# Miniprotein binders against q56419, part 37

Target 1, 326 residues: q56419
Amino acid sequence: MEGRTLEEVQEEVFKRHGVLVPKKELEDLAKALEEAGLLLTEKVEARLKEEEEKLKRERPMRLAGLSYPEGEREARAFLEAFRASYPGEGEEARVLLMPHLEPSRVPEVYGAALAALEKTPPPERIYLVGVAHRPLKEKAAALPVPFQTPFGPALPDLPALQALDALLPFELFNTPLAFREEHSLELPLFFLKGRFPEARVLPLLVARRSPELGEALKVVLRDFPGLLVLAVDLSHVGPRFGDTPLTRTLAEEARRRDLGFLERLAEGEPEAALAFLGANPTRIDGVEVVASLLPLLRERKGKVLAHRLDLEAPTLSAVGAGTLVL

## First folded at step 5 (miniprotein)

Design M11
Fold by ESMFold2-Fast, scan of step 5:
Structure M11 (fold): chain B 326 residues (1-326), chain A 85 residues (1-85)
Amino acid sequence: as target 1 above (326 residues)
Amino acid sequence: GTTYWLFIRFEGLSPEQIEELIRLIAEAAKKAGGKVLEVLRDGNEVYIAIEFDDPEAVEKFIKEVLEILKRFYGAKVEIRELEEV
């Protein structure tokens, strides 16, 4: 079990998935894995160090051939199919909220994002803010290397990243390995790079609310203007996420939570959006991103272009996804 | 029957290795008397819903999955009952 304590494993599962696994179940699983000899070894640690060294040069594609096609022509056709799935014309975005959920599950939501990008002038740089699905040493992190895509590498905006790092009370480039397998950046980046092939990128991950990040980004955006993208999913409901099986009532509540959250963001009231989620905000993995970026979201009005609650019938669960322009 | 979902996180596996891993797990489930209901992907995570009629089959299935994972050291797995955490 990677040499970690059961409490650390339980915390990671809760942090990444919003699910608290009983200690007894983790103990039984850890014992089974230990008996099977599947614990993290010195050989695996050596591989992780090798992967970390590779990440100093570039971030390779991990979901090519799974979530999107590897070839440029096939990738382009794939992207155009998503655009075609949305019947609207979009709106110009200064700030774009889009999902990082598997694209094939919510094609019209990604199509709405593409429609918005069609109406948006090509930015010189994109501030792409995703959600950390692995622990970070600090509240937030960035990886200042090219990210490979089927459309060529998305190049880092090194001057803007360095300016951001200088304003933060912590080291921005603090957890390279957290970026090795991170779909909240890779999936939105596929669409963003396909639409804006010349834009540089600031790939940012948020693990815990960091008001310092939002304040620093507000300053950096004045000197390095660009498109701000929040790559966040909405409600996570059902047994896959530690809840009761999905019912019509729970699905309606999830839809109302998602839309109420997005509508308040569209009114330029992000604090009201966070308050609207009530006692269980952890069901929306983008809460920490929105809470970190408050200075950039206040008093910006916009429009919700799309929303879907995607049903997982076999697990009786659902995940919400939406597209919001500000 | 009782439905279980298997949560798998992939680190450093190729698309071919992921497909092979999923296929081997599905075969193990069927061999243990289970029925694979669906396979879902969310980024670098895969969720497999499996129905078992015999509780003893679940223990056999778990042991088989752990043996399969020895060949795929980049994968991490959790098994949960649908009605429980």
Scores: ipSAE 0.000, ipTM 0.429, lowest interface PAE 10.1, mean pLDDT 82

Design M12
Fold by ESMFold2-Fast, scan of step 5:
Structure M12 (fold): chain B 326 residues (1-326), chain A 85 residues (1-85)
Amino acid sequence: as target 1 above (326 residues)
Amino acid sequence: GTTYILYIEFEGLSPEQIEELIRLIAEAAKKAGGKVLRVWRDGNRVAIFIEFDDPEAVEKFIKEVLEILKRFYGAKVEIEELEEV
């Protein structure tokens, strides 16, 4: 990735809009923001060290009261409302692909996931694979502690996690702080724990393609069978993601990209799904997860239950979300 | 109007924390009467393109951005002060 200087950014604005921002005013603003940030950095670092120590014992809720209710009773009603948002019936899942963006933005997509979970026999454990938005020391990581939810703690499957760690060429428990604020695990887990309160969890994050993770998981799943959940969002388009403002054409392109990807996964052809996306695989955050889990997705046929492209009007951006059962 | 670029290189923040700060800064720009034209990001580097019709709105925007940084980190500082462990 290539960074930009202040002069390069200023020149781009001039080329696109014919307006040149005074460099001195922009530099003064940037300097003031940097100085304010530096003054607070030491406090942030001290707090993160304290939170890392807490993460050795448990992973607390971060989005309770924001993305879902804190109280168990309110959380149950919230879950029921999401299920009601999807008018269809689910399908039994051995592998479930579900989103991790803000649930209130795509209630019918999470409702479809709930419908699938309703038709699925209770698993002993859930392999919950999310996307790392923070840098990891390795290609993937796990955190072997209880994850708090409004329905009680989701307990880690320690024997299965240790079996997985033993088969990997890197340390699985390598970046605890990456789990402190990770919605790709917290939001799906809320729904999964609500439906399967007794299931243990393997909370996994993928940052970069790790074929060795998929191979190891295939072995572990033989001895420790469970539900595999890929918690991934689909297309990321628009300025919030470093792209041009959303247009009708770009939105239709994103929908076709998402559905083409999901349909190929539903045919049991994950390599074809990846090839369909072309040269910019990072525009769908699920690409690294799918690429890592190829051995678990090949020759498994299924069904796309729901898809939505969520428009974020203030930023002229959108995020795709879908529910797929395999 | 006049187009301004806010260029920031963040240190010690996760990609998701940077996205949240971008969102808050964009909202502050709109509150100050600005129009967010584009947000560009490359890792920890962010450029926000904002059009203001009123030069005085820029000063109001700067003050709002500084308050956002305080509020963002203030939550962490406040938790630290409330919890002695």
Scores: ipSAE 0.000, ipTM 0.240, lowest interface PAE 13.0, mean pLDDT 78

Design M2
Fold by ESMFold2-Fast, scan of step 5:
Structure M2 (fold): chain B 326 residues (1-326), chain A 83 residues (1-83)
Amino acid sequence: as target 1 above (326 residues)
Amino acid sequence: DEYEVYIAIEVDDPELARELAELIRKLAEELGLRVWIRVDDGRVLIFIEAKDEETARRFAEIVEELVKKLNPEAEVIIRIEPV
């Protein structure tokens, strides 16, 4: 019974602290929380139906005014400030690995990505592969609509998306709502659209390993050449991610893990990169993306331009981010 | 859709921190919430997955009120983030 458990809480508080919290107060709080949850579920369902209809036309900005400026002029200045935060020069990319972590936390890593894009000839299209943070009906998905940005809409490459759909054993356009709130696409897209305003985009999400996606993409890229972007974060360590609180030793282990992973990718050895993660591959965001794209990553040599383990002192946690050019 | 609630409770007494962690765990279990708790050096770190922002905020308010009743001098820090 619910009342029985709350009585245990009340009794423990009294025994340990000499304070009697009235059972009625605990009951009222528990009931209020349950009622709020039920009402919000109905409200959320109504909002999701409305958002799904909107997603048939366009994907609106969700992080404008939060992670990047809403106005075009301010957005341009913001992007150039990130470029300026990286003192090095970039290198031409055929494949770019960049983060999707909040940009203000790792400005030099995004700056390195911008430096690489500066050295890269403008592509006709960008294959932007992110990580699904919401469930997908299939292993991967895409949304074939314009994505709004402060620099104007990033238009979908419909012929390339249709070619990809035709080669897959599942429907590519299977979960529109998964794209409603997806920072692994929105944040990299802000930087990509700012640098390549005329490029069309294939916005792709990976939820689980899909070798068939990598094989299909290899075929499509041959006929529809473009820039491949893997928008992935690296180590996630600490209590915020269900792990042990960060120590100097654990931080150095995370840095070593991130760099060992990236260095093996830079040697064109993605299977070796995955194997290097050993028993704890789940601590790196984007493992499923790399595992899905093996055919596109093999035998491509490149360079790690930047890496940072961003420390979050209040939570004793950290997230790794890096820029890799292949 | 899903929200993560971070609650950091700092008290000078490590024993009190452990007792607070246990009480909060029982309350979260009663309400059907998924929770992860760690206690180090008199600090209680709580991570909660909630279906929506309002449920997350409400649980955080309940925890803060309970902690303040048990120790008015405790420092409580709350962050709510989408997952």
Scores: ipSAE 0.000, ipTM 0.335, lowest interface PAE 10.8, mean pLDDT 80

Design M3
Fold by ESMFold2-Fast, scan of step 5:
Structure M3 (fold): chain B 326 residues (1-326), chain A 83 residues (1-83)
Amino acid sequence: as target 1 above (326 residues)
Amino acid sequence: DEYKVIIWIKVDDPELARELAELIRKLAEELGLTVYITVDDGEVAILIEAKDEETARRFAEIVEELVKKLNPEARVFIEIEPV
């Protein structure tokens, strides 16, 4: 769907690496999966097309009643409880790095982000950059529609999005379906909208390194000033992510990798932060976002307000989360 | 979900690992299957959630065959666990 045919997949792999996967092998795989009942049916395709059309008007809440309350009063109380979970004061943010992990797993980390937002003057717009958990047709994408929240719709900043689109070598509004169920935008947006109800939003997803996105954003931010938010999770370790079960030593290594990455960003040295991760193997989704936004992060000093490595009991796996202000 | 399938793929070239992950992700999406994939250096970890053991095992075997045909020297490890 969306133009992703077996022939296009074959051609893309060949162009990028010079490896040709025979079409017969891809066809045999598709046939075997169809027999297993896993293939996309015509009915599923029709439903996806209908969902894509609906996304041209608005992006509905998907996690209301699950990750946060759907009622405004209850949502406000929920947000204030997260703020209360962080005992420190925030610092003003020009750039905010915050998680998109399930909030109940790292409440003090979200609380730190809320503390920073309390110290930050209300922005006219928020550049919210998340991580694509579904394929994008291009390296990055945006969806220029209202995003529903318990605090009312977060309205898109259409002039700023159009200015950004004009500066990119690819179509920015390229994969609407990728936004249908995307927690890396929905969860941070809940907190951002609760704190800045009048701010417009540029909802952006990064799938692969896009230096052109960072260069374009630097230009757009000059004419359309706003708060830049990087919604990224940190280390992913343990059996769910291809590792052995976590030991105290491995968990502490993951914490040190996360903190080493964040501290180098706080020194205004994003290339050093990326190099640090390259020397210390890690599974951090934020790498592609940071690599894309280098021009916006260089020489910007700040502070790490919180960090947590949250353990998943059944598999002894963990995901890191942090709050950084620049 | 009733079954989780974890596939670990190890290749000598980290760039090959990234290309394999992208190919498998695109194939899964084209076929209407949702997978979670992570890449670390020359290692690819694929997590698939399936309704039954037969479906999980069959998909894992198909992926292994594809990977081995594309990269005969690749090392593939499969773990299937009930949830």
Scores: ipSAE 0.006, ipTM 0.398, lowest interface PAE 10.0, mean pLDDT 82

Design M4
Fold by ESMFold2-Fast, scan of step 5:
Structure M4 (fold): chain B 326 residues (1-326), chain A 83 residues (1-83)
Amino acid sequence: as target 1 above (326 residues)
Amino acid sequence: DEYEVFIGIEVDDPELARELAELIRKLAEELGLKVIIWVDDGRVYIAIEAKDEETARRFAEIVEELVKKLNPEAEVLIRIRPV
């Protein structure tokens, strides 16, 4: 059934509705789609090559004016508002786990992250690890260019990136186009750059678990110390994510699962955190990131500062978000 | 300038809606387009990104023609906007 053709759709329509769409009309439509596909593919391919060349110079803002303000003054006020949304005190972080979903949905969770950054001495560099929302040629990738923000460009730490690349069994700079539109990096970076304007960054994406990445990062962090940031969302539940509509019970289970995961990480037991999720059927996009970074998370104790399950009423779905300092 | 295409399709058959969603996803992938598809019973909602206005409009026309040939009574709503 997978990979159905127009012919199979025709048969389905006839069987269920008693309407027979002539095969010749569907064949003509398929040919028109193929002709249009060739034309559109050529245009898209040319554009993607042009965009890839642009990404060799810089990564422009994509979500300015949508998820955060374009102007520096407005961006500063935005950060202050988010910090104010969290009533607690922060804790110093050597490792920070924060979300990457739309900030306006969980302002107190981003506020908790800002509180932690407020208590953290300015790092020379930030290892920002997000989740690939587009296919990567390898298990992980990085883009060694300035990332634009309303606070000015976040400059890449080229020596640290090159050291990381040298230690990996694959080309680190393997999929520039995956960074063109990547909110798991852009949204956390907005907050990180606002707090640490002088810090250089290593923007990293994980598509699949890469123990090699974690081992290499452990070595690089010894020579190039910095703040490690895991930009990951927690539970994904409801029809939008292939589950049944959200119920009070499902929401309670998601909250318990998120907190159990975070609390085990806070105890310095990342393998136990992963095992806990393995016994519970839900999607957490941070699983591949945590599995890749095990050597950096073991024996490191910390504190969960905030957690929220954001509800999307129109889709009866929810996404978990949390802030954890280690 | 990049364009977004939003297509809403309503048919009486939930299984036909799923098959239409799969076919449109395959078409978008063959064209190298980013696509997000939601299926809710007899309704299919699609959002895609296109290189330019001509590409966006052409894709929307193809999808509407396909849907109308398969189900003339289907309701199709199309919106195109610059990004």
Scores: ipSAE 0.000, ipTM 0.238, lowest interface PAE 14.2, mean pLDDT 80

Design M5
Fold by ESMFold2-Fast, scan of step 5:
Structure M5 (fold): chain B 326 residues (1-326), chain A 92 residues (1-92)
Amino acid sequence: as target 1 above (326 residues)
Amino acid sequence: GKIRIWVAIRTPDGREFEYIFEADSPEEALRIVEEIIRRLGATEVLIFIEGGDPETARRLVELLIRLVKELGYKDIEIRFEGDEIYVIGRLD
């Protein structure tokens, strides 16, 4: 209902159905939606502006006590349990693709990522690229503040973030509120900070493909070397994502598309990985990130360490998750 | 494509309310319908869907039927009138 007046809604109902919806009833609905935070009204705008001001200082934990433990000792034990869930040895990563799906659903996939981090020399900084789940004013954004974790704050790499901002045709720090509730950064960051407590972070979100981001990052990474992390989930299938209930055929298609995508990335062929997906019928959310970062992924060979298609039984839906080192 | 949803509800006090809105996805439409029903304590719901492609409309109908059942509505009817789909649910 954002962008439409109550009078416009009433006129549309009248034209279609010959009935006018009372203004009071629409106002009552608007108030209910406003209280739920679903409408952008003056009250919601004031609340969002207050939250935006707080985000200029730090990004607090949102998922502590839900997806991971709040206390440092409990968080450390939790992380080590995830590492133990993967029986293999990791491989050194210069680029790491890992999920941002709820960790407890795919512990072996996060365990594989931890195994790779175990074999990786501590980086001075981590370029953490997630997927925007809220609208961004531009194709991509960053938030240059400390991100709280149970292992202490993950500090921003301000010089590298400023160097990146200077090379982009848009304002990098454009949508602070998109970072208030963003699990594609918070969940991977929990594991990354636990493993590399002294690394600084560039927390980046991609909403739409931005070739200019990849070109700028290629320049910045040369001057500010670090670990590149793509925090992306793979196929999203089933009713929760607009499909029919999960069938064996749909699940097999999702696995085929996930693995074909990852295997082509592992061969250093990101354009081939994107072409393999075509119209992206199983909704791999990493496509916009990969399409943005092409210059950083070409000719880098690596290995798929883990893959799982996780069933969400109550909705008969599934989400793919994988760990890839390049 | 954009989906238009018309929702008519009856509350426990016998009042009737009608709402119309547009959504960009079945999931967004479902969220808005659920919020209307829960906030107003609807005892009867009639949902009318216009537009969108046939697969999107079918998906939304499936999700809405599930929602109405989960909320305790047992008398659920689906009516088709040309390109228009009606979902009717009543608490018994």
Scores: ipSAE 0.000, ipTM 0.161, lowest interface PAE 18.9, mean pLDDT 79

Design M6
Fold by ESMFold2-Fast, scan of step 5:
Structure M6 (fold): chain B 326 residues (1-326), chain A 92 residues (1-92)
Amino acid sequence: as target 1 above (326 residues)
Amino acid sequence: GKIEIYVIIETPDGRRFRYWFEADSPEEALRIVEEIIRRLGATRVAILIEGGDPETARRLVELLIRLVKELGYKDIKIEFEGDRIFVEGELD
């Protein structure tokens, strides 16, 4: 309640919920928050401001030593192990859909993505579109700085990012802190940088469907050709995601929805893929990305290379992951 | 083990409130998060959790899912990567 009175907080809560919160309860809450150190201190605010300023220069690795090896040699061996987990040759990709789920949980799905990248000519730039796991000020955002990886920094394509920014009805570089810890970009980028060390990157996050992003990207891709990567996970089912404990029937439904979604995208029918999901009852997080990128996905035919529904025994939950080339 | 929790609340007027705290149990963390959300009101809530052992994290996720559902939040999203958990929800 920094800089605010209890009466002001009470008035806001009343306006929001249509019920007056008793002053004693607000006073008790304020005392509890003060005593427990729950309110952001000046030191925490200063640290967040410092982190935001640092993100104007570069984005450091956050998952090195956890999700992937920190050293280049070890990271290379890690990629080889993932590639070996997929018993196929892959297909050339102009558009690649790959997961951002913890790689060790779905090694053959990442292996399929690596197989596709091996068949793909090195792009000058990669449009890497992930899903925002923290609030954005706008529907989408980008961070125009080098992203560190074990294979060296993935450099931003500044001319392409500026061209994109100029075509959007909002500021593209609007929420740098959202990129401080964002696995939907960091995990796919590890694999992409390992395969295409010279490629520049456009790191993009989608929070909600933005048709204007897809229209702008269609224009930018004409002038700045590159590989489009949709870094999305598929079904999220079970108690961890606000659902009932995983059953065989729920798992089968999740697999059916994942594959039906991917297969319709492979047919060049992204609107049919969205319609197939309806209300998205298994919570495929790629929906908002696909809905934003419709102009780039229409009439592009391709192939589903891999799919898995990974089980989380401790939470009786599961997350779907797939690799699709277009 | 100690759990570090950051709670970000957005109100209808676009104002953001940020809270940080440490908890020794999932039950303590849940109680504090519930008090913050319930009393301040929010159109959107985002919770970032770091640290603790996997069992503690699992219990906290289960409790937070229950809380956001009981409070009427829709479009909930929960991500778990390593020792990090991100929970977000928007009031229907």
Scores: ipSAE 0.000, ipTM 0.187, lowest interface PAE 15.2, mean pLDDT 78

Design M7
Fold by ESMFold2-Fast, scan of step 5:
Structure M7 (fold): chain B 326 residues (1-326), chain A 92 residues (1-92)
Amino acid sequence: as target 1 above (326 residues)
Amino acid sequence: GKIKIIVFIETPDGRTFWYTFKADSPEEALRIVEEIIRRLGATEVYIAITGGDPETARRLVELLIRLVKELGYKDIEIEFRGDEILVWGELD
């Protein structure tokens, strides 16, 4: 708890609304609000415990009917439409980088990913690495339960997850609640499960760079070979992301940053890719994922299949998305 | 009577913060709540409303639900408990 003073609250109200709230009234309120806050805290703790128990069984769909169709037939038609939006041919992927932003915003980028998956032999398992949008107790986490999709549940690869956990200096299954609402896993998983319905999954989240995760994954992949998927978005620009309003110049800079990053990854030079991003790499959420997975990305050459900067006119903001095969 | 508001938030680094204030109108309360949420970049928000007219409080709840949805919060839950109203929301 921060502990803002009543005087600070009074000043804030006065500055914004020209109303001075008497100190005595605020003091009288503080006692009642402390009791109300304790009750609110107890309710929050009870709810979080309840949600955590639900996640021990399965991870339900959250974006079905919103970002993708709920029914299997409609979901397959959706998948085919996305594939059709990309006019090129794919290439076999050992490592696939794909986006996790709203699919309808960048259909040709997801279509490029589907094209790559069409050229890729069905893996026994998929190492799906996303970006944590909620706090994790450790630098990375996994959730070892079935993830529901319109194509049926994506089953966890329990032996591979346990092998990974054993090699890490922290508990891998450390923050179940972070997976309750996580589009960086759910959206790519929809496409991956549609293409490879029999593949088991290792759903992984990275909050901060973890070199130990990349080292452990390199060992696990030798014993449990599979497809490595980096589910990352590229440049985030504009007021929605704490930046200035989008201009033509900033959009062009974002496109160059995205492509330069992807091209260096395609050359098998992930350290050079990170360096190329320059002074503000935090505007690409894939930075922490790439930095964690360096041992898996070095000396793997590939190709950038697609790139798009998606513009959000109402917020004068944009998010970059790309598909890279290694 | 004056509307009393508590804003309980969680930030991306797992810290929790508690803010309290009084407002004379739903519009005033809405402006203050918005400022608190925007300044802190909260990943989770819990808002408790106490006191005031029941009709005024219900109107404020409707405005707050719209605000937290516009700010990107999902899984919004509302609970009415006597003179207390709770609004909860979580960012993606």
Scores: ipSAE 0.000, ipTM 0.133, lowest interface PAE 20.5, mean pLDDT 79

Design M8
Fold by ESMFold2-Fast, scan of step 5:
Structure M8 (fold): chain B 326 residues (1-326), chain A 92 residues (1-92)
Amino acid sequence: as target 1 above (326 residues)
Amino acid sequence: GKIEIEVWIETPDGRKFEYEFEADSPEEALRIVEEIIRRLGATRVIIAIRGGDPETARRLVELLIRLVKELGYKDIWIEFEGDYILVFGRLD
C-alpha cells in the first residue's frame, strides 16, 4: 500500500505537468464518489484486514483449477506428465534454480527440475525463495503459516524461520498480504510438495537485493540444513515488457543472456553472472534473488539441465525459463 | 484546468514502469491508460489522478474503475494520498 515505491524503477514516456487541487474540492469529490458507490476504501480496508487475519492461520491455494488441478489424484497425474516431458536424467541438487512461469508454457523445464529432485535425497526443509510481485514493507519477507496444496499443507519450519528473523535487521514477517496471490512461491511449491511431501518450507520473497538476507541464510543453513530453491524466471522480451516486437536478433540475445547467466552460476561465479548481464537489458527477474544470495552461490559448481525461451505469439513477446542444479 | 495522470504498472515478470501525462478530457486519459495497460500486459496497476475540476476527476475515476473491471482485474479499490486519487487493480 506504499503507492510511490513503484516510481523508483521507472520508464518515463510522457512529460508531467503538476496542478494543485484545493482540499475542499478533494473533500467534495470524495463525497461524490461515496454517494455514487465508487468510494470503496473503508469496505476494501475491512476486507483486507479480514484476509490478513486469515493469512495468520494458513495460506489457501489461489491457482488450483487454473495452473494445476485441485484434486490430489489429478494433481499427481499432472506432475508425472511434467516429469515425462523431460527425456533426460537429473542430478542431485543442494541448490536448485527453477522457474515460476506458468508451467504449461515450459513443461520440459519443470520436468528437468523434477528429474533433479528425483536424484536429491529428501530434505528436512526447503528454503523456497521467490520474487515479490507486490511491494513489500522491507527488501524481503516470509509468511510462517501452512501453504495449502493438492498434496496436503506444506508446513512452515517455524524454528528455522525464527532463527532467520532473529539475524535480520528488519522484521521478516512484515507483509502477509504480499503472499495472498504470489505465483513465484505457489507454482514451484506445487512441484516441491509433490516430490517431498514431508519437507517443511521457508517461503521467502525478495523484492529488492538484500545482502543481509543471504548472510543470515548462510548462518541458518548451518544449523538447519535443507534444499535451497531459487524460483526465478529469466529474460522477458517483447512489447508486453515495454520492448520492441520479438525478432530473431532479440530472441538470440535473450537466449545468450539467459545461458551466459546460468553458465556463470554453474561455475560458482554469481558476481560474474551479474556482471555479465550489466544493466539487465532483457529483464532477467532472478537478478535480485541472486544478488541477495551471493554467499550461498559462490564456489558451488553445477549444471544447466534445461533452458527454453517461450514464445508468447499473441504479444510477439517471450519469457526465458531454466533449470540449474548446484 | 488540465488533469494529470500517473500510471504505475507491474508486469508479470515483476518489472515496474511509470508513465506521466496530461489530458484535456477523461475520455482522452482513459484511452491512453488503456493503451498502456494493454501494451505492457500489466498484472498490477495504480492509476493516480491530480488536478482538474472535481466533476472531471469524478468522471475519470468512474471510467477507470469500469476499465479495470472490464480488463478482468479482481481486486479494485480507491485511496486518497495527498492531492492524488489512486485507483488500484490487480489481475493476478
Scores: ipSAE 0.000, ipTM 0.312, lowest interface PAE 14.8, mean pLDDT 81

